# VH-VL binders against Peroxisomal protein 2: the designs that were tried, part 10

Target 1, 213 residues: Peroxisomal protein 2, of Schizosaccharomyces pombe (o74758)
Amino acid sequence: MTHNTMLQRFNGLLEPTHLYIVSVVAYSACNRPDKISGIAKEAMEHVGPSIYPKLREALVKSSPLVGFPRTINSLREMTTNIPPPFPDEFARAADADIDTGKRGKIYFEKTYGKVTQRVLRSMQSSSLDLANIALDYAYGKVLSFNEVVSPLETSLMIIAALVPQDVNPQLRGHLKGALNHGATKEQVMSARNIALEISKECGIQFKGDIETL

## First folded at step 20 (VH-VL; from C1 with light chain D31S N98L H99S E100G)

Design D3
Fold by OpenDDE, look of step 21:
Order: C-alpha cells, then structure tokens, then sequence
Structure D3 (fold): chain C 213 residues (1-213), chain A 120 residues (1-120), chain B 112 residues (1-112)
C-alpha cells in the first residue's frame, strides 16, 4: 500500500506526521532500511522539512525495541540518501544534568498505569539486570526524552516497532499504554494497522492474530 | 470463539493427587496467562495460581505453595493444575481462567469448572 | 497483603438500584484495578466490570463500577434491577506484594 493510499485510508484517524513516524519505524523493525529514505522524502514533501528531525528521533527512540543494528542501518540509509535539512545535534545533551532514571520511572509508570508493578515484577523475575536496563536505559535515557518526539508519538512509534516482531503480550501493554499517553483509540489502531500492513508487505510471518486494543 | 474446556469431575481419596486440565481454543495460547481459581461448596472464589505459557513460569498462592503445580503445554494449548496431598477441604469446583497479563488485569474467559470431591 | 470485604447479601426489588461495596483492608483501593464477577447458581463466573469501571462487550450499561478512595472501597452498581441479575458477585484486585489475585468474599444479590 502506498503512503498516499494510507493517508487516505486513515484520514481523520491518524495525522500525516504520525503516519510517517509509524511507517519508518515499522520498516526499520522489518529490517528494510531501503524503504526509509523514500518515506522520509515523501514525508518532507507532504508535511515539510520539520518532520525530518522527528523521523530521525523516532528511529533513535525505536532502538531499544527494534535493536541497534537495524536502527543504525535505517538511520544510515536515511541520512546518506537524503540531505538533512537541519544539522544533526546531540539532542540529549541536557540530560547530563538531570536524573534520567527518575524520568524513565515516571514515564514507565505513566505507560503502564495500575499494571506497572505486575509488569515490572514480571521482568524482574526473568532477569533483574534486564529490568534495570530496561527502566534506566530504554525508558530513562531513550523513550522518556520528549523534546523532539512527544510521548504520544513515542507510543505510536513503539507500537510500530512491536507489531513486526509478533510479540503480542508486550504489544498489548503498549497498545493500552498509548492511551495513557493521550492517544485516541483510532490513533492506536491506526498505528497498529499500518504497522501490520507494512509487516505483511515485508513478508513477516505471524504465529496468529495480532493483538488489538 | 474463545473457549476453555476443562476435564471432567474427579473423586479422590485423601492423600492422593488430582490433575485437572484446561484446554484453550480460539486464541493464541502463548499470548495469555492461565489462572486457576477454586470454589468450595457454598464458599467464595479462591485464587490458586497463574502460569504464563511462554517458559512455563508459574506463581502460586502461598496457601497452596508446595502442594500445587501448574503447567502448560503449548503444543496442545492445555494448562494443568495438579494438587497433591488432597484433603476433604479441597473438595471444590476448580476453574481455569484466561488472564490478560501485561496490558490488562482481569479474567475475561472462564472454564466450565471441574468438581473435585475428596472423600474417604 | 490485603483483604477485600463485601457484604454477605443484598436484596432489592426489580427496577430499583442496588450497590455492592468492596472494601480493601490495607493499601489504597486505587492502587490496583478492581474487577467484578457475576456468578449465577451452577455456573462459572463471568466478568461484568474490569479495571474499576469498564464493561466487557455484552454487559449492559445497567452495570457500573466506581472507586472511592475516601472509604477505600470499590462499588458495583446495578440500576434497573432485573430478575436475571440475581447472582453472587465477587470483587477482585491484584496484590503486587503477593504477585497474585485477591477475591472478595462475595455478595449474594437477591431480587425480591
């Protein structure tokens, strides 16, 4: 499905900016960096150059979920083939002066709400180190940073990252989590459905039905 | 259609063990947890334990720890609850229920129940 | 650890409104979601309220849930009471300290 078709299909349900964010992250998750530059170009044409840093940040933020190797390749493809309208900068420079662990914890708690403890304990039961790294690094240093990509956009991006991986339990958590960050049901489902469509296009094989809201 | 179908009624002697099965269908078995709940005659609901099929990780209520074993077979989409050292007080209807872990915290589907009678 | 306390029984006439309370003994009732299950005689429980105030598909809007932090209790309210509503009702909440579920003692609702 072309992005124009997607824009039409999800008109009024998902903003174009969010659609492009979801798309680049979904393709990245599918290990299709070859699709990223074209999408970015289209996004800049439709939305304007200001979307470029959001796409870049969305890919960066997806790294704990998608993985660094795929993210690196996606960003390399994007930055090499599309001259960035703005210079790259160390957006998180100010984080050196704040407690990112605390920020991450707050973000985590907002994401999972009343199920926070169950989720946390579940991770801890499998690995204390994993739980700590997830909270301190993934949520603390990466996902909770909201100066470029908002928490709502981050939630949609997370959904886009998870769908191609066929991880329904985690997806369930973040589908609901997106609501906690202000996304509408329509936005959440749109992100999910777009990611699913991209996954199918990329030949992802699912074990069964993908989690829904 | 989501269904949880449990094994039939059991009559056991004190000191013996019982293993109740819960076959799940209509959904991806590995994506949901299965909880076990029992209900003695004329009494309320009592949670016994839960299992996540992925990896087979189970948690038990303290009351039953050491006496209950909950397992899951992903190949057959079946969960099991085994209770050993049975006592007359263990006479109850035992239910399995689908537990929506990670995102939600409630039981949305229940088995039909299995009556276990412990009598000398 | 906490307990959930419910009244043993409540009764009301058809068409009226009934409320069943569920009081948490320790910790905040609002810290974890509260669910309500309906159990008719000879049947397995069914979910009527989840996550404090959400209704599953198929559950009529006559059923509603609420949380009252001041009394540290949850409430199930059934408006327009029908004969078919006669059942036992159980509240439930997750205890993170136990990594397990806690049920209330149940409330028998009789429709007069």
Amino acid sequence: as target 1 above (213 residues)
Amino acid sequence: EVQLVQSGAEVKKPGSSVKVSCKASGYRFSDYAISWVRQAPGQGLEWMGVIIPIGGAANYAQKFQGRVTITADESTSTAYMELSSLRSEDTAVYYCARDLYWGYQYFDYWGQGTLVTVSS
Amino acid sequence: NFMLTQPHSVSESPGKTVTISCTRSSGSIASNYVQWYQQRPGSAPTTVIYEDNQRPSGVPDRFSGSIDSSSNSASLTISGLKTEDEADYYCQSYDSSLSGWVFGGGTKLTVL
Scores: ipSAE 0.875, ipTM 0.930, lowest interface PAE 0.7, mean pLDDT 95
Fold by ESMFold2, fold request of step 22:
Structure D3 (fold): chain C 213 residues (1-213), chain A 120 residues (1-120), chain B 112 residues (1-112)
Amino acid sequence: as target 1 above (213 residues)
Amino acid sequence: EVQLVQSGAEVKKPGSSVKVSCKASGYRFSDYAISWVRQAPGQGLEWMGVIIPIGGAANYAQKFQGRVTITADESTSTAYMELSSLRSEDTAVYYCARDLYWGYQYFDYWGQGTLVTVSS
Amino acid sequence: NFMLTQPHSVSESPGKTVTISCTRSSGSIASNYVQWYQQRPGSAPTTVIYEDNQRPSGVPDRFSGSIDSSSNSASLTISGLKTEDEADYYCQSYDSSLSGWVFGGGTKLTVL
């Protein structure tokens, strides 16, 4: 069987919108921005123009995980080669009157549940600043803003960002955390397996097996 | 298959030290913590401490602070527990256990145990 | 820090149901997950319940775990009791303030 589209390649593993979010973020994390515009084009053709803001936001949300340099290049590739169908907006302006620090802490606690304090203490033992930045910036400003990409979609995006990085402890937390944000076990494992296949295509060298549910 | 294989039984004199090894296989050693638990004859389980192999970060139960040293050698996938200033009260079976230190809270695999007997 | 208190022993006949309690002395039992370990004589412990009520693969569904916040306790329930269930059972939880683990004193289950 010929696999000329992402949808054909990963037939039935995820619904199309989730597949495209996972795919663009996985390729971005692999430092393959050259793959992004082709996927965005396929997504626009199959789902329609409404997916474009979701792909852009998924890449933006991935930046604390993937890093700004790869995210910048991935966004440039997409926007340069696939013109946005709608005017861009500063979506997070909606946060002007909310306590994003509190929202981030609530989101972090939903992700980790009863394990929250153990995870927090682990980060604090190495750096109080990093733990604070993770809560206030990554969770507060970035991940807990869910007006464009839902908590479920965000969780699948996080899995796609982490698999290529070969960071099993953090991946373990987010595989479980995706269930807490409404993903099914099938959706979680599909996102993980798609990201793993993309990572292998991109030549990522893993030190061993990648974490599962 | 995940395995934790511990070193053999030891007989030690009071005042000496013992170093028990725990060889991990079937998984990426750096991805999991190793906890140490002991069980004196006829007694319950007692947590001693934990090590995260990345950076060798260890944390100890207060009862053992100052007498126990837990280390890890990533190149051999082996954790070690060393207990110093041994007393007869330290006669016990010592277990290592794989500890999920991120995202979960439990031990999923246990070593077979190492009997340490402290006798003059 | 806190302690986990279990009855020293329980006994029941084959086919019956037994419940082993695990009471936390201070702070909420619900603030951290509770695990249950089975230990047969001469063997290492094995996990029968993790994270309050989850069963590892291969553990029979007649084993169940629960949390009761009103009594500040966890329970291990074994239904359809079999002679092979005769073992020591330990509860365990995490003490976040000490970054360490706490075990209950253990319960010897006798199947008569």
Scores: ipSAE 0.702, ipTM 0.873, lowest interface PAE 1.7, mean pLDDT 94
Fold by OpenDDE, look of step 20:
Structure D3 (fold): chain C 213 residues (1-213), chain A 120 residues (1-120), chain B 112 residues (1-112)
Amino acid sequence: as target 1 above (213 residues)
Amino acid sequence: EVQLVQSGAEVKKPGSSVKVSCKASGYRFSDYAISWVRQAPGQGLEWMGVIIPIGGAANYAQKFQGRVTITADESTSTAYMELSSLRSEDTAVYYCARDLYWGYQYFDYWGQGTLVTVSS
Amino acid sequence: NFMLTQPHSVSESPGKTVTISCTRSSGSIASNYVQWYQQRPGSAPTTVIYEDNQRPSGVPDRFSGSIDSSSNSASLTISGLKTEDEADYYCQSYDSSLSGWVFGGGTKLTVL
């Protein structure tokens, strides 16, 4: 499905900026960096050059979920083939002066709400190290940073990252989590469905139905 | 259609073990947890434990720790609950239930129940 | 850990409204979601309320759930009571300290 078709299909349900964020992350998750520059160009034409930092940050934010290798390739493709309208900068420079662990914890708790402890304990029971790294690094250093990509946008990005991976339990948590960050049901489902369409386009083989709200 | 179908009624002697099965269908088995709940005659519901099929991670109620083992076979979409050192007090209907985790916390589907009778 | 306490029984006539309470002994009732399960005689439990006040598909809107932090209790309300509502009702909540589920003692609802 072309992005024009997607824009028409999801008109009024998902903002164009969010659609492009979801799209680049979904393709990244599918290990299709070759699709990223085209999408970014289209996004800049449609929304304006100001979307470029958001796309870059969305890909960065997706790295704990998608993986660094795929993220690196996606960003390489994007930055090499598109003259960046803005110079690359260390957006998280100010994080050196704050407790990012606390920020991550707050973000995590907002994401999962009343099920926070169960999710946390589940991770801890599997690996204390993983749980700590997830909380301190993934949530603390990466996902909870909201100066470029908002929490709502981050939630949609997370959905886009998870759908191609066919991980329904985690997807279940973040579909609902997105609502906690202010996304509408329509936005959540739109992000999910776009990511699903992209996954299918990329030849992702699902073991069954994909989680939904 | 989501279904949880449990094995048939059991009659056991004190000190023996019982293993109840719960076959799931109509959904991706590995995506949901399975909890076990029992109900003694005329009594209330009592949670025994839960398993996440992926990796077979199980948690147990303290009351049953060391005596209960919950397992899952993803290839057959079947969960098992084994209770050892049976006592007369273990006489109950045992239920499996689909336990939503991560984003949700409740049981949305239940098995039909398995009566286990422990008598000398 | 905590316990959930329910009345042993409640009764009401058809068409009327009945409320079943579920009181948590320690910790805040609002810290974890409360579920309600219906169990008719000789049958397995079914979910009628999840996450405090949500109804599963197929459950009529006559069933509603609420949380009262002041009394540290949850309530199941059934309006327009019908004969088929006669059943045992159990509240449930997750105990994070135990990593497990806690059920109330159950309430027998009799439709007169």
Scores: ipSAE 0.878, ipTM 0.931, lowest interface PAE 0.7, mean pLDDT 95
Fold by ESMFold2, fold request of step 22:
Structure D3 (fold): chain C 213 residues (1-213), chain A 120 residues (1-120), chain B 112 residues (1-112)
Amino acid sequence: as target 1 above (213 residues)
Amino acid sequence: EVQLVQSGAEVKKPGSSVKVSCKASGYRFSDYAISWVRQAPGQGLEWMGVIIPIGGAANYAQKFQGRVTITADESTSTAYMELSSLRSEDTAVYYCARDLYWGYQYFDYWGQGTLVTVSS
Amino acid sequence: NFMLTQPHSVSESPGKTVTISCTRSSGSIASNYVQWYQQRPGSAPTTVIYEDNQRPSGVPDRFSGSIDSSSNSASLTISGLKTEDEADYYCQSYDSSLSGWVFGGGTKLTVL
């Protein structure tokens, strides 16, 4: 094929919605916001306008992993170059009435299962305050909100965000954690491999092999 | 192929110390913890401690606190276990094991073992 | 600070099935994963079961692991017993409160 769409490039590896989520987050993590609008346009043409809020939410959800500066620029590229088919809104407005700390703990425990306490203590050994922020903010406010992007889709997004960062211990945990959120081994490995290909395209230098399932 | 290759057997006198090395290859050393386990003749396995190479953070079994020091050299992909104030009951085979520190909870590879004999 | 208790020895004939138990003294056996290691005489241990019931590649299907919360124990089951299975077997679990590992006392399996 003469046109290099993401769907053609990664044909059959993931269903289209998952492919587009993984792709925008991987490019965002690689600091390539210039790639976001083209992918979002392709996604809307192939899936329809309903994918736009999913891509927006996937990028928002990626912010504890990718970092706010890269996420801000990626969202600006998408919003500025593609008129949103739906009004932007405070998606988490209903969270004001719930215990997001509890929701985050449940999500963290589902991600890590029986190894939850070992992971928590590892974060605490780096910084007690960081561990509290990870549970209350990253998991509580951000990752455990699943009304737009599901837990499975969130896990694939996390893999896409982590691969470019070359952080094998955390990636290993989330490769397995994706299974706990209902992803198949094939979906997990596809997300990892797509993110790796994108990382290499973007010039990311890895210190060795990237973790696998 | 993942390998953990330990230093050779040692004979030590009571009151001295021993430092056993564990050289890792076939993987990124900083991505995994290294645990140390010993086994006295005819006895079971006994966990001594663990090190996470990033930052060199170690944690020790209470029994060995104050006598054991576990270190890691990321530049040579080598972990070390040093046991001081040796006694005859410290005669054992000492193993290193690769410890999947994040996301999993088990040892997947073991070194070949290093016999340390403490004799007068 | 929990202990894992295993029978000192078990024996069974080739082709039969043997089960080795691993009982946790305090707290739930199910709160942390249980591993099983095989050690033949003169050799380093090798992993035969990880995370309760998972088998590493290369370990025969006749090895299986299970957890019984009611007896607070884990079990290693070896079916179709072979002479090469004669070894010491250790269970292991993690103590999250101490950030450390606990091994059972070991079980000597004899294949008669």
Scores: ipSAE 0.741, ipTM 0.881, lowest interface PAE 1.4, mean pLDDT 93

## First folded at step 21 (VH-VL; from D3 with heavy chain Q105D, light chain S31D)

Design F3
Fold by ESMFold2, fold request of step 22:
Structure F3 (fold): chain C 213 residues (1-213), chain A 120 residues (1-120), chain B 112 residues (1-112)
Amino acid sequence: as target 1 above (213 residues)
Amino acid sequence: EVQLVQSGAEVKKPGSSVKVSCKASGYRFSDYAISWVRQAPGQGLEWMGVIIPIGGAANYAQKFQGRVTITADESTSTAYMELSSLRSEDTAVYYCARDLYWGYDYFDYWGQGTLVTVSS
Amino acid sequence: NFMLTQPHSVSESPGKTVTISCTRSSGSIADNYVQWYQQRPGSAPTTVIYEDNQRPSGVPDRFSGSIDSSSNSASLTISGLKTEDEADYYCQSYDSSLSGWVFGGGTKLTVL
């Protein structure tokens, strides 16, 4: 009998920590929480228990993109089937001491660079209130917190969350945004291709080709 | 292959309207904006406006406000530009162009152009 | 509201290097990406440089773009000039204050 670990299946496409982050978030976005504990167990065996807080934070960080219901179920599967090797933490407890709105704006501007104002205006054309919530909540409170999952790792996580959703304009922005956060083209394309393969496995029906760099 | 195929040349009288079509193929129409650019004989390129097919919001250059209407039909993958109250100065080749709009700032594909001649 | 100003024409010999400038009238040239489009007579424009200095697939590496903040300008440079490079060249940038696009007036390149 053969064993098809994530590391074996996607051999050499990403370093193990990045592979496991991309994998758990892609399956979560596909509503496959049942896949999470097996991947987390493999990650702990190959990397060690220190990866557990990273996977937990990557899933938490994905919540503005994946949505709370799928994120809750994915975290529950991980926690109940692989009890945390460290105490559960309020990772953002120190955010009370900083201006998270400013942190989020800086992160948003890093993501989009010179295209920032056009992207912001496009989002506002859909809803001023939603654009404000995205900046204040998604970027300010969630994505710009980088003490556990780095900006590069966050960008790969975002790609993994977006591919299953079939939202090419936003994916296009984040494929490029990952480069702005220090990912190589190879890392970006690997994350996209892994997430696409997982999406196809999970039966996601796409309306056409998925964006690429 | 990405293609933007525009409707044929038109000859119009002053005061009338023209509607130019731009049919997209080879990509997901809803994923990109369509910008319209015109070029009068011997002149440079002039941006007229843009539409994002999902949502249907259009933005127009001030010069054309009130005279131009840009629309998109997702079911046929076609964008349209209508210019009303035509004058002889509106004689030009009208281009559609694929505008990446989210994350990138450029046009990557252009239609072949549609000559609109306004003459009495 | 800014304008992009280009020379009306430039010429240079085959094998030489030519530079076409694009000067922004207000605000910084570095605030928005600059694109360059090539248009041969009777044809639609095509992209030769995007996002200041990026080359689309299929565009020869002798085409390059640059930004000079001190002169508030962008440049398209074509080295190893070939007769097939004869065309009109347009710079373009996004104007956030208009939520729209600005083109330069165009430069006719002649290869002598």
Scores: ipSAE 0.735, ipTM 0.877, lowest interface PAE 1.4, mean pLDDT 93
Fold by OpenDDE, fold request of step 22:
Structure F3 (fold): chain C 213 residues (1-213), chain A 120 residues (1-120), chain B 112 residues (1-112)
Amino acid sequence: as target 1 above (213 residues)
Amino acid sequence: EVQLVQSGAEVKKPGSSVKVSCKASGYRFSDYAISWVRQAPGQGLEWMGVIIPIGGAANYAQKFQGRVTITADESTSTAYMELSSLRSEDTAVYYCARDLYWGYDYFDYWGQGTLVTVSS
Amino acid sequence: NFMLTQPHSVSESPGKTVTISCTRSSGSIADNYVQWYQQRPGSAPTTVIYEDNQRPSGVPDRFSGSIDSSSNSASLTISGLKTEDEADYYCQSYDSSLSGWVFGGGTKLTVL
């Protein structure tokens, strides 16, 4: 469906900014970088130039989930075809002076709440290195950074990244986790549904029903 | 509708093995874990182990370590629990249950149970 | 490792309110979710409370769960008691040190 249709359908349920964040990340996850600049252009026209850095950061933050290759292509397409209204900056420059591992741990614990240890043990049982990299890098250096994209927006972005991958267990965890970061059920379901529709549009083949709240 | 249907009652001799099946339907089998819980006559519930169908990773209660094997067949949406070196104390109703993992840690659906009687 | 302790039995008349306790022996009861399962005679367990105080679809609002950190216990409360509520009730909680679940000993609820 078109973004105009989406905006109408999700009016009052999901803010336009969040809709565009979910959309660009979902298309990126589907390996459709050709859709990104058009969405960014529409987003800037509707919301204003200030949304551009948020879309850029949302794509950056999705990289541990979507993968660097798809993210690189999406960002290249976006920045090449839509001149950025603001100069690119090292948004995370100040992270050099903080313990990002600690920040990631806090974010991880907030995401999973009382099930934190089970999730952690599950990852560790798969690979100790994977668990460490996930915590230190994905959660520590990337997802927990909240200067441009808020934790709530990050949660919606994560949902958008996971739906196209047809990974229901992880999606289940992050659908619930989004609530812990302040998202409403309506926001969570909206993000999920938008990502699902985009996935279908992109020809993603699901093994069955997609997880829901 | 989510359903867990277990195999029928078993009568076994001491020292033998029993393998109970749990066929899942009504949901994506690979997206949930399966736990096994037993209940001796007149006794409480006792957790035995859990399996994640993807990869077949299983964890067991220490009490049953070395004697129990839990497996899953994604192609048939069926989980199995095999208990070896049976003794009279293993006489119980054995239940499979769907375990929500990652964001969750509870059992939401249960099988009907399988009575295993161990007697000489 | 921890244990969950329940009273062996409780009884009450129809229409009244009954509470079943589940006390954790070590650690905090709030560290992990507590679940409650109902088992009627001759039947398999069914989930009546999950994640401390959530009710599955089909479970009446007469059933409620709570956590009390001061007593390190969880409670299942059944209001407006009905004859159909007569059953065994088990509390359960995940133990990370065991990578598994611990059950309480169960409580037999008799409706007088």
Scores: ipSAE 0.918, ipTM 0.951, lowest interface PAE 0.6, mean pLDDT 96
Fold by ESMFold2, last read:
Structure F3 (fold): chain C 213 residues (1-213), chain A 120 residues (1-120), chain B 112 residues (1-112)
Amino acid sequence: as target 1 above (213 residues)
Amino acid sequence: EVQLVQSGAEVKKPGSSVKVSCKASGYRFSDYAISWVRQAPGQGLEWMGVIIPIGGAANYAQKFQGRVTITADESTSTAYMELSSLRSEDTAVYYCARDLYWGYDYFDYWGQGTLVTVSS
Amino acid sequence: NFMLTQPHSVSESPGKTVTISCTRSSGSIADNYVQWYQQRPGSAPTTVIYEDNQRPSGVPDRFSGSIDSSSNSASLTISGLKTEDEADYYCQSYDSSLSGWVFGGGTKLTVL
């Protein structure tokens, strides 16, 4: 029996940077912060120090999906055990000068296309506040900031965050949304399948089959 | 693999009610909406309403509000459409259709249809 | 609320091309995806176009969909007509204000 690296375990499914983003977010969503530092160490060795800010930002971006408690613990594990190679900074400092609400709305509309109003009305029918928070906070301040983690990489991260949560309607929207943000079908399905295997390793109990393209 | 199997044809008297079932298989029932569409003889398709199984939220076309009730039973993966105060104009084939409702705007699977005949 | 208007019937010879129109009465046709369903006599409808111009798996590429904002209409185009294409065709769009669906009146395609 070999103790596989992420690259060996998921050979050829995604380029290394995408694989490491998907992996850290999937383990974070599974509440396995203990797995994060090993992945970050492997990523630093194989890609180099430039990947560290991307992994940190991917975890930060996952917080509206994964939840702050698991994200906090995942970031603590990574930064404590793999010292940051660069000084940390407020990546979103320039957001003070722009309308992030508008940026988020445009990003939401790119994700869902002409289905946007139906998705929005579905959320609004349950809670006007939730719909507003999703647009202004999750999309506006978090997901639509793409200076560190691109729209394509963000979409793969979202898939990794959602698979362990067993939320097929939202996963379905983001599998398609990833295509709208420039991912290939192969990249989308690889991200989904990697997250699914990580979820099963972590003991996640699914109520049925997980959505696919 | 995905199938929507509807209950059999019914003959009803004016003023009564009918309840048509739509049993889903091959997917997790709670992940998709079910829309109901009818087609009177020689006529086009007419949307009646939709249900989202999570929470059992239903919306109805204005024409049918007050006469139609759409429900879902997750434990049996079955949606139901009940139409009350039947008239001869309600004679139609009634279809259920799987409605993706999140991320897509279309019906991907249709039931085989249920003929409801309203006659004295 | 909007309506979708289709011609009542269209006919064309095998091997030729036919176009079925679907005109939206208010608001822009481009605001919501348009779907097309085929219904052969005695059968349930099936999807031939979704999201304006996408084909489900198994639908031949001689079926195509398009949107024309100038005429506020969608079109289903069937090239290389075959006798098996003889059916009723319905366009459909979602209306968020109703939280529901609107169908066109249907078009009977005759292949002769």
Scores: ipSAE 0.736, ipTM 0.879, lowest interface PAE 1.4, mean pLDDT 94
Fold by OpenDDE, look of step 21:
Structure F3 (fold): chain C 213 residues (1-213), chain A 120 residues (1-120), chain B 112 residues (1-112)
Amino acid sequence: as target 1 above (213 residues)
Amino acid sequence: EVQLVQSGAEVKKPGSSVKVSCKASGYRFSDYAISWVRQAPGQGLEWMGVIIPIGGAANYAQKFQGRVTITADESTSTAYMELSSLRSEDTAVYYCARDLYWGYDYFDYWGQGTLVTVSS
Amino acid sequence: NFMLTQPHSVSESPGKTVTISCTRSSGSIADNYVQWYQQRPGSAPTTVIYEDNQRPSGVPDRFSGSIDSSSNSASLTISGLKTEDEADYYCQSYDSSLSGWVFGGGTKLTVL
């Protein structure tokens, strides 16, 4: 499905900016960096150059979920093939002066709400180190940073990252989590469905039905 | 349609063991947890334990720790609850329930129940 | 660890409104979601309320759940009471300290 078709299909349900954010992250998750530059170019033409830093940041934010290798390749493909309209910046420079661990914890708690402890304990039961790294690094240093990509956009990006991986339990958590960060049901489902469509396009094989709200 | 179908009624002697099965259908078995709950005659509901099929990770209520074993077979989409060293007080209807985890925190589907009678 | 306390029984006439309380003994009732399960005689429990106040599909809107932090209790309210509502009702909440679920003692609802 072309992005024009997607824009038409999800008109009024998902903003174009969010559609492009979801798309680049979904393709990255599918290990299709070859699709990223074209999407970015289209996004800039449709929304304007200001979307570029958001796409870049969305890919950066997806790294704990998609993985650094795929993210590196996606970013390399985008930055190499599309002249960036703005210089690359160390956006997180100010984080050196704050407690990112605390920020991450707050973000985590907002994401999972009243099921926070159960989720945390589940991770801890598998690995204490994994749980700590997830909170301190993934949530603390990466996902909770909201100066470029908002928490709502971050939630949609997370959904886009998870759908191609066929991880329904985690997806379930973040589908609901997105609502906690202010996304509408329509936005959440749109992000999910777009990611699913891209996954199918990329030849992802699912074990069964993908989690939904 | 989501269904949890449990094995039939059991009559056991004190000191023996019972293994109740819960076959799941209508959904991806590995994506949900299975909790076990029992109910003695005329009494309330009592949570026994839960299993996440992925990896077979189980947690138990302290009361049953060391005496209950909950397992899951992903190939057959079946969960099992085995209770050993049975006592008369273990006479109850045992239920399996689909337990939403990670995103949610409740039981949405229940098995029909399995009566286990412990008598000398 | 906490316990959930329910009244043993409640009764009301058809068409009326009944409320069943569920009081948490320690910690805040708001810390964890509260669920309500209906169990008719001779049947397995069914979920009527989840996450404090959400209704599963098929559950009529005359069933509602609420949380009262001041009394540290949850409540199930059934309006327009029908004969078919006669059942045992159980509240439930997750106990993080136990990594498990706690049920209330159950309430027998009799429709007069």
Scores: ipSAE 0.900, ipTM 0.941, lowest interface PAE 0.6, mean pLDDT 96

